# Designs tried in a protein design chat: VH-VL binders against Large ribosomal subunit protein uL3c (RPL3). Part 5

Target 1, 266 residues: Large ribosomal subunit protein uL3c (RPL3), of Bigelowiella natans (Pedinomonas minutissima) (Chlorarachnion sp. (q7xyp4)
Amino acid sequence: AAAARASSSALVALPGGRMIEVPHMTKDYRDVKVCSRQRKWEIREHMRDPIKMGLMGTKAGMTTYYDDEGIAHPVTVIALEAGNVVTQVKTKETDGYDAVQLAYKETRDRTIPWPERQHLRKHGNVKAMKHLKEFKIADVSEFTPGQQLKAEELFEVGDLVDVSGTSSGKGFQGSIRRWGMKRGPMSHGSKSHRQHGSIGCSATPSRVYKGLKMAGRMGNERKTVKKLPVMMVNDEEKYIVVRGSVPGKKGTIVELRPTKIVGKHC

## First folded at step 5 (VH-VL; framework fv_zigakibart)

Design p4 (from c0 with heavy chain A57H)
Fold by ESMFold2-Fast, scan of step 5:
Structure p4 (fold): chain C 266 residues (1-266), chain A 119 residues (1-119), chain B 107 residues (1-107)
Amino acid sequence: as target 1 above (266 residues)
Amino acid sequence: QVQLVQSGAEVKKPGASVKVSCKASGYTFTSYYMHWVRQAPGQGLEWMGYINPYNSHTKYNEKFKGKATMTSDTSASTAYMELSSLRSDDTAVYYCAREGWDDYYFDYWGQGTTVTVSS
Amino acid sequence: DIVMTQSPSTLSASVGDRVTITCKASQSISSWVAWYQQKPGKAPKLLISDASSLESGVPSRFSGSGSGTEFTLTISSLQPDDFATYFCQQYDSYPYTFGQGTKLEIK
């Protein structure tokens, strides 16, 4: 029946119609073990919490998990749409800082400017993506252009993650172009051009794009919720479930980063 | 010019595996995605998946996930497609096809490799 | 999956005829359609991309049109070399799918 189905799982819809079926949730929070004296000393001595790599996702919606006492806790389902591919790897030697640029949410070539498309081809031969975000991390040596990141390799149940998003439903419009290009400043987005009568452009006007729009424009604000426990990670079904609320409405593009100061594992 | 040359015809028994090769020339092998498409006798074309030769990233049509394996050898400019656990309904001509530079159509095709599965 | 349906499945025509092949998608695919020609025993050859963009080296008698769910391939004046099977392909979403093919044969 429909009632029997609803009691065993929750259905969450992405904007655009993709449905995510999340199994009935039980308390799967990994218990924090009491650390030995040696382990506490190691944590104290080596408290340099390296900034770890994260990934991007799309807020799909919320559901409820019930603990052993029957208390309801909100959980957020974050979908992993096609993407999470490494593009440019920046090093302190070459670029002055260590970072991994990550592309998210595959799209048509036409929907992004040609310079942005060329950037993706140049760095790992990556398909067109709607969102491009730079992650400043401690160690970039294990990442290469074109590498597909997998959620189950970066996160496990019981990890604490920081989730960042925007107050708008569309998230950031990523700008691939590097700030401070020598040949002039990044385009503000006020200039646009339409081409008609080109081969292949009679019905659809564009392979000529507007200038770049900047993230955070017109009241978009980045919000971060810290230390959310990871409840489920599923690469096959393409979702992550975290306990608590994440910023934004359904469809918001979010960044998932391991929480700084790891003290979760002993 | 651009040329994709595939390995020769294969005849296999049910349960065997087959590995088809596609050697590329006339362009930078790592700059273009390579797709695999099959055509059963008297039937239409069926997309199997692709490989990005730059990083060996693959994407499979769900129907072929776990049955087809795509690999590439950059030094040889060669893409490979292996089918395991062959059945009679895997009898088909298998094509490699290069993805266009600016969009996802297939601009060049290999000549095809006939794979026949019979007892 | 997006289903691509071609009509007719078989078309008999004479040299000099104007020939039109239709391809219908089960959902809107914008203009993300390619057309291929396949002769017996040969690999498919790209004719048209993005619904209407003629591939370099393809004779100007070939043209494509359409958007959304209905697309057409037209041969304005059929030549002997044009007798072949024609396929449409959508590349709007994965998995990529092809029409069943239209066999163009001598009347």
Scores: ipSAE 0.017, ipTM 0.542, lowest interface PAE 7.4, mean pLDDT 79

Design p5 (from c0 with heavy chain A57Q K59Y)
Fold by ESMFold2-Fast, scan of step 5:
Structure p5 (fold): chain C 266 residues (1-266), chain A 119 residues (1-119), chain B 107 residues (1-107)
Amino acid sequence: as target 1 above (266 residues)
Amino acid sequence: QVQLVQSGAEVKKPGASVKVSCKASGYTFTSYYMHWVRQAPGQGLEWMGYINPYNSQTYYNEKFKGKATMTSDTSASTAYMELSSLRSDDTAVYYCAREGWDDYYFDYWGQGTTVTVSS
Amino acid sequence: DIVMTQSPSTLSASVGDRVTITCKASQSISSWVAWYQQKPGKAPKLLISDASSLESGVPSRFSGSGSGTEFTLTISSLQPDDFATYFCQQYDSYPYTFGQGTKLEIK
């Protein structure tokens, strides 16, 4: 019965065309406590949870999950494309604040500006990525440049997450817009393109491209949906399933952050 | 001048493990990814995976997960590939290969290490 | 996985001949193809990257072309040193895959 009711909505395509089916599960996702006003105040002052690290992902689509009682729940499948690699770790002492910069969605070296590519090489020898996002967190000491973050180490079934994304519109993709139309020779001296015609690159003594430029918001708005329960985490198949809808259309890049639950310990 | 020098041939019995080394010279070891490629006798090339020598992050072809383990030693500029639970079909020449600076082709290859598994 | 299919599997030719080897991908891979030459008992050597970019030190008689799903390696005037096995490789997506190889032998 449950399978018959879900048959038309159970399958979701991941980037690259692989299909997944969200199975019936037996777990209870109601582990969040609601406390009194006085207890919430006490927790804020004396028992506060620290801000924890998150991940990036790509909205793959929506489907239906069935619980033990056969009740249907709408869920969103978030694909974990190649990425979620720590690049720069910022500390209050050197940078004025604590944060971990995360790179997401591996791409070809030629598709990003040269200064951005060099930034990734300088911080962990990270492969070219389309998106960079900074996560301000309480404790950066456990993160190092080049570190691969794993969803199963950060999230478990029953956790609440806040999902942020930008609605579809005209503008730029990710945190940067490409202005370097020509690429200079690669650094290191021993390395060469070994290409006749060198992709229209001109050797210059300085690294003066036309510019690395951030475009303003052009009809795009950042939206955050809070307290979405995590239904599944699968590092092998590279996806996370959350209960409910997340911002944007299929293909939208999203940020997953653990929800700060003030009343959890009452 | 870039060189990748691999360890010598090994003959092992089924069930044993073998560790192949690849010593890099002539470039900054931590600035290039190192890949491993296998070639069975008289057969084609099969990609096994890569290691980032900067932080020892690895990526394995699904076929070799649980079979091959890649490591690196930055102080020695050496990459390693260990095969566990050897079977006769692991008999092959194993190559290390450096990933290109501007894209994912392999610009330099080690000379190869022959691993023979026989009882 | 992306399957790379080479043709022919074996090619017999004479010195001075123009030789063409084809490589077909099971899905579009843009221009992300490399060609390697392997002589018996030796490691592969990079000839061409990015479908058509000749590697430094490789003789100009070698050339590559193609995009999408069909790629070609051409040797304009075969020399004795060119009798070897040739492999194409896609590096569009993981896992990286190679063609089965084309053995170029003396006619």
Scores: ipSAE 0.052, ipTM 0.557, lowest interface PAE 6.0, mean pLDDT 79

Design p6 (from c0 with heavy chain A57R)
Fold by ESMFold2-Fast, scan of step 5:
Structure p6 (fold): chain C 266 residues (1-266), chain A 119 residues (1-119), chain B 107 residues (1-107)
Amino acid sequence: as target 1 above (266 residues)
Amino acid sequence: QVQLVQSGAEVKKPGASVKVSCKASGYTFTSYYMHWVRQAPGQGLEWMGYINPYNSRTKYNEKFKGKATMTSDTSASTAYMELSSLRSDDTAVYYCAREGWDDYYFDYWGQGTTVTVSS
Amino acid sequence: DIVMTQSPSTLSASVGDRVTITCKASQSISSWVAWYQQKPGKAPKLLISDASSLESGVPSRFSGSGSGTEFTLTISSLQPDDFATYFCQQYDSYPYTFGQGTKLEIK
């Protein structure tokens, strides 16, 4: 039966091995509160809504949900691993721009270099985290170093999100991390690190005959899929479900940012 | 191409010291931690510790504290492991191994140096 | 220290067989496990990292799985070149520890 097929496709493994069953959704996709697609030529920049805060997550997998007409729709489950803690808050007065830096995916102290550990301690006394990303937003006054962000406070069903991830293979992220992180003071006078373009510098020294072929296939490009409807937000079980496909394979670290739209909220 | 080339076999008497070398090539020596692992005859692998060639900081398995000393020479791209006060149970093959790209597994290994301690 | 226990200690198999080696950790180590192949008189060679990530240049017949305390290495169709000793390693916490090894033999 169709119900049996829908149920079997709902199982998704989260990072860390825990298996969850994504509940069957019975709503028609047209019932989700979404706005019609906006186009750049129809939107003036000065009329855009303020840019709001986002989160980081890990692509857990894809499944299918069926609307009330029995039509199958692909959805992606994004796990919220331990993290999403505010580290550094940047202001126009001090740093020349407004931004919130977010740490994601707790790890053991020994897995990050001393400079990165000290940065986390200095900015909110944050536990060792594997990933740091900066979110440029309109209003940083609501955010404080050490603050835990919760998905249910930032997103609701029907919101549109842009999901960005990195297409990368085994070794590229490690090379980027080691060259950017362990070399430390060699980047003196620059705030550049892995998330600010060190990927290009670290990738080149890692190329070998097999690496050249793999690099061509895997890439190290960041990809963004825009305007994905949020279908579910669950802070207790630590996941978000979006309609559609997101970049990368299972295990890819992704950034979820609210879609920039001009005044039209359905 | 990445290569780790170790010094030749050593035969020592109890109470002596031995210093094993590991010459790295094909990559930036200071960008990767170098680990030492030993394997006694017919037995499994035992982790001894590591050195970070960038700053010469070391981490030892508690069992080898005060007995093993790890050093490196960045100009020669060579790591060293010295074992003091040798006993017969130190007879083993000693490997240097490079820490992996993205994590703490060992992606490249030296060919091994056999150290035999006998009277 | 985290104790890594492999089973079986010795495994006899024929070319073309599917073989599975198990590694159990005395406490949860997430996915921080590597698998190595060692031939007599040679250094170990990395096969799999992070429990399931196949190292570049390693044949696709090798695969790894598991998380937490139980991990497996599978060879789907054994080839003559695969007869060797296999070791698992945890790198969750210091000191890093290895399993005692599984010797894969002909017959």
Scores: ipSAE 0.000, ipTM 0.386, lowest interface PAE 15.1, mean pLDDT 74

Design p7 (from c0 with heavy chain Y50W)
Fold by ESMFold2-Fast, scan of step 5:
Structure p7 (fold): chain C 266 residues (1-266), chain A 119 residues (1-119), chain B 107 residues (1-107)
Amino acid sequence: as target 1 above (266 residues)
Amino acid sequence: QVQLVQSGAEVKKPGASVKVSCKASGYTFTSYYMHWVRQAPGQGLEWMGWINPYNSATKYNEKFKGKATMTSDTSASTAYMELSSLRSDDTAVYYCAREGWDDYYFDYWGQGTTVTVSS
Amino acid sequence: DIVMTQSPSTLSASVGDRVTITCKASQSISSWVAWYQQKPGKAPKLLISDASSLESGVPSRFSGSGSGTEFTLTISSLQPDDFATYFCQQYDSYPYTFGQGTKLEIK
């Protein structure tokens, strides 16, 4: 029956086949939604640095939990694979802007180009990673090359996060730099993506595009879902649970960034 | 010319801690990850974790989290592995091993440090 | 964890024999396997990496093959110095795991 199903725990498979159990949540998420005037003022004070550090993860799957009123809430489990290591820290003094480069999803040295491997060695002697993303943040002083970021230090239950990922069956694959600019059969994939999914070298008489700028002309396949509440954070078991659906299929690489808001759940 | 020289054998009582050293020479210490592997008497090899000597970042096999602590001293080109709350089943030979330049195999090994835990 | 299973656990052979040791992974690990030789009282020594790449200084009678889940170490003409225990290791995913070892002994 439905009542029996409502009390059951849900299992979600992480990359590599390990299962986690998302328990029935009895904590009322509404507790974080209502703010007094005093609390709203406190939240506004905390917004002096609106851009904070985030993490990368892999969409593991979706499930449902039931609150103490029996209301069903969709949740997404995001796995934290090997990675989330700081590589290069950029400052306004040396680079013109503040940012932290984050490497995610450890891989074999052969699977990335030699120049990218050397970049990782130069900035913290970091292991080969499949994904390298820059996070522009307000305060980079607490980050150093080679630092392992922990989800429990960046997020807590009740935080709002923006999750960005690529929609399934669309856009460019990760590691596009490995492939360079390709013409011909590899760029002419499925019929549904013939016009928008093609990758190639293009040069017009009046304009020249190279690499990622040409890829960007194919349309933005990155999707962002904003203001998702964090339900669970577990660094030991390597996952984060958010309330709501996250872009992409299971296995999609996602970026988790703290939401730029007037207040947490206000 | 690459050498990894480990500290001498230790005999400890249950509940004690032990700190094993591994002095590297013949290469740039901060350019290679250092791993720790143990081998119980008559048993196979068991990976414990790695340390990045560049910044002292570590990764542990889950079995050894809270039990083993890896550190490094770049000025001495020395890596350390400390085991706390020793039990009789921690009796083993402990090896330091350098990660290869182009992949994650172990190209050079220390001679091993025998740790015996007995009451 | 990825389980690495070696067979046989013990192998008796004579000098000059061709011997093979097999290592099976519980899931696909591409070619991310290393083979080590360990003599009694000594540290392991790297023989082969990436399933088939012979380490510098290792005699050419040693060779490795395989991909996915099954890997083989071959010694084409056994020499007296080759009687030792051999271990395979996967480095596809954490934690890195070793096979239980194959003891190669004099027949």
Scores: ipSAE 0.202, ipTM 0.645, lowest interface PAE 4.9, mean pLDDT 79

Design p8 (from c0 with heavy chain H35E)
Fold by ESMFold2-Fast, scan of step 5:
Structure p8 (fold): chain C 266 residues (1-266), chain A 119 residues (1-119), chain B 107 residues (1-107)
Amino acid sequence: as target 1 above (266 residues)
Amino acid sequence: QVQLVQSGAEVKKPGASVKVSCKASGYTFTSYYMEWVRQAPGQGLEWMGYINPYNSATKYNEKFKGKATMTSDTSASTAYMELSSLRSDDTAVYYCAREGWDDYYFDYWGQGTTVTVSS
Amino acid sequence: DIVMTQSPSTLSASVGDRVTITCKASQSISSWVAWYQQKPGKAPKLLISDASSLESGVPSRFSGSGSGTEFTLTISSLQPDDFATYFCQQYDSYPYTFGQGTKLEIK
């Protein structure tokens, strides 16, 4: 029974072969209650809950939770790959709005464009990351460039989260080019090349203009599933388990945001 | 000219703590990660972790979590590595090293600090 | 954790010899390998980064090659100053790991 149930685990594989072992879930969070909505006139007086910080993860896969009545419920395992580091903190005074820019999925310098690499160095001296997302939040004062975010500090079992991901699509290649380096494929972030390098490779990428935008993804659809209960949070083993299905296939990069609660007047 | 100058040799008793310093000069201290590596007598190199001097964010090798603490002082351009609850197997030379600009190789190393733990 | 295995562990050679040291990773690490030289009582010195990029000030007799799981450091014509211990290091993933070292000795 309980002992057998507790000893059960799910093995979930990330693309690339990393396995995550998730312990069997013994609690039912299906009936997590949210504070009731206040009347409209009270809502204006007390406002909605502040928008809180989230983080990014990678959809590892799905498994099943069995409740006390034997009913099967889907759960999604979200891996926390190296990353979730604050880069740029934007404020109303300097940028016109409050936001925390978060970098996710550490990579090597050669795998990202030089302007993106320099952006990370200028904002907290952050290591190269594959994904950069902005989180607009109410209070940015507790965040600083280079800060590592921890899932256990942001989320607790029983919290409700909104999970956003991109299900599929086609992208355009970036509009920023680094052609003009004296050495082609051999100049992919080697310090020795830069120490002896051409003026264009040692300073700024040739043919990069301030203010140019990277091309967007035209065929991708962003999907959000709201109010998913958090079942488990494990910073040691680097995963979060949520109840329900999240957007995309295994390997999809997802954003986890605390669900916005209306009128906290319980 | 980049230089990393470490504090002098230390002899400690088991159970004590030691704090090794690494003073950087010849570059912008906050623009490069500082790595810590140890080497037991006659043995190979073992990575302990790094600190980002820009905001003191750290990453530890699991073997040293709860054992080593890395800090930095930007006004002094100095990184520190403290080892607690010293044991005889902590006897080693401790190095600080700067992470490269282009990639994560270690381009400049401190001269090393010998820490001897004995009764 | 990625295990880096060097061979040989000890190598005896004469001045003028061509010597080769091999480093094998337990999984693919692309070209994210550095080679260091360490003389007795001294700190390691960077020789090669990104498997094959010679560090500034390092003599041209040193060269590196390899990708994936097998990497090689070559000294084309050994000089007296080259007798030292050599270490490879991967920086593909955390924790960063070093090979056990190859001690290059005079025959």
Scores: ipSAE 0.029, ipTM 0.545, lowest interface PAE 7.3, mean pLDDT 78

Design p9 (from c0 with heavy chain K59R)
Fold by ESMFold2-Fast, scan of step 5:
Structure p9 (fold): chain C 266 residues (1-266), chain A 119 residues (1-119), chain B 107 residues (1-107)
Amino acid sequence: as target 1 above (266 residues)
Amino acid sequence: QVQLVQSGAEVKKPGASVKVSCKASGYTFTSYYMHWVRQAPGQGLEWMGYINPYNSATRYNEKFKGKATMTSDTSASTAYMELSSLRSDDTAVYYCAREGWDDYYFDYWGQGTTVTVSS
Amino acid sequence: DIVMTQSPSTLSASVGDRVTITCKASQSISSWVAWYQQKPGKAPKLLISDASSLESGVPSRFSGSGSGTEFTLTISSLQPDDFATYFCQQYDSYPYTFGQGTKLEIK
């Protein structure tokens, strides 16, 4: 069966044209990390949230695997493009909170705004990157500006991860979000979104529903899928495989965070 | 005036290790990436990898992974490149080169260190 | 890996000649090319970056052009100091790769 399962793997293209074959899976890949009684009480006793560091990646594609019972399980391959480098480390003492800024997807100096390039130079002399995200974590002392994060040091098979990304329902809207992106006025004069009554007149009744008609847009929203089991982590080939679907289309930039563990959980 | 000054020529036996130094001056050492490039006799240039002197983070050309080790000493403004398990085909001139400020070209080069591996 | 191919491998010319050296990439590298000059027994010296940007202090007789997969280095009026080996380098993606070199020698 194992041999037959190996031969049923599908090829998935990584950014840059590299192809990988997703390996066969066993029932063990569904197992979550075993949490001892001691470990559970340790978490409870300390009365703290063990928020751990995460990574960024690019959704490469999906495939399906069939278990021994013939049940289909979706698998998502997340590519780890050049990046996942620590930039600014914020501490409670200097910044009022603990966090690690992570830069992802290396690019040319000339392709990012001058202020973003200066920020990367100031914090670890980091190469130009397209995406910058802040991760609020419990212990920042083990991270330094310029440090390369490795998936195999942060994740193991059987871990549960929360994956956040930007969903695009129609596909004709942009799905990429940049850190530091300005969100200015929605109109050139802010006239259309005011429901202020005119002098001597009340707003028309149709304006009561203007927010409903104007509110939101289909797709292009940030979504998080929680508790996805990690099935494979490969720093050499630069990918991570999770069981389940992650937000967005192929090419979507995603954030991988270890699932919070409190009380009964590991 | 930017200068990169490398250590002197080395002659080694097969199986030995060699460590080449590159002392930087005339600029802020931690603000520029340092690369290593080798040139076999009568042949072209081959990129080996780089080190970020700010934190000693490295990137290696796959061909040299496990064979070359790059380090830096911020207090001495010196970068190092060590080659292990030397073979005769490691005979080459080894250069350190500084990455440009605004892009990935090499704006300044060390004078080169000749490493000869012979029995 | 991106392969950089230079032509010719050797070029014989006289002082005052216009010479051109070409460099071809195995895949598109935009304009991310640098040109270096290397004299015997010396380290390479940067001449041109970003395909066409002349390095400060380099004589104006040197010029670069090209984008995508084809790049050219031109010396408009060859001087005695210009007899050397010339290399192109791509810095579009890792690993960085160099052309095999073009040796410019006295005719």
Scores: ipSAE 0.255, ipTM 0.654, lowest interface PAE 4.2, mean pLDDT 79

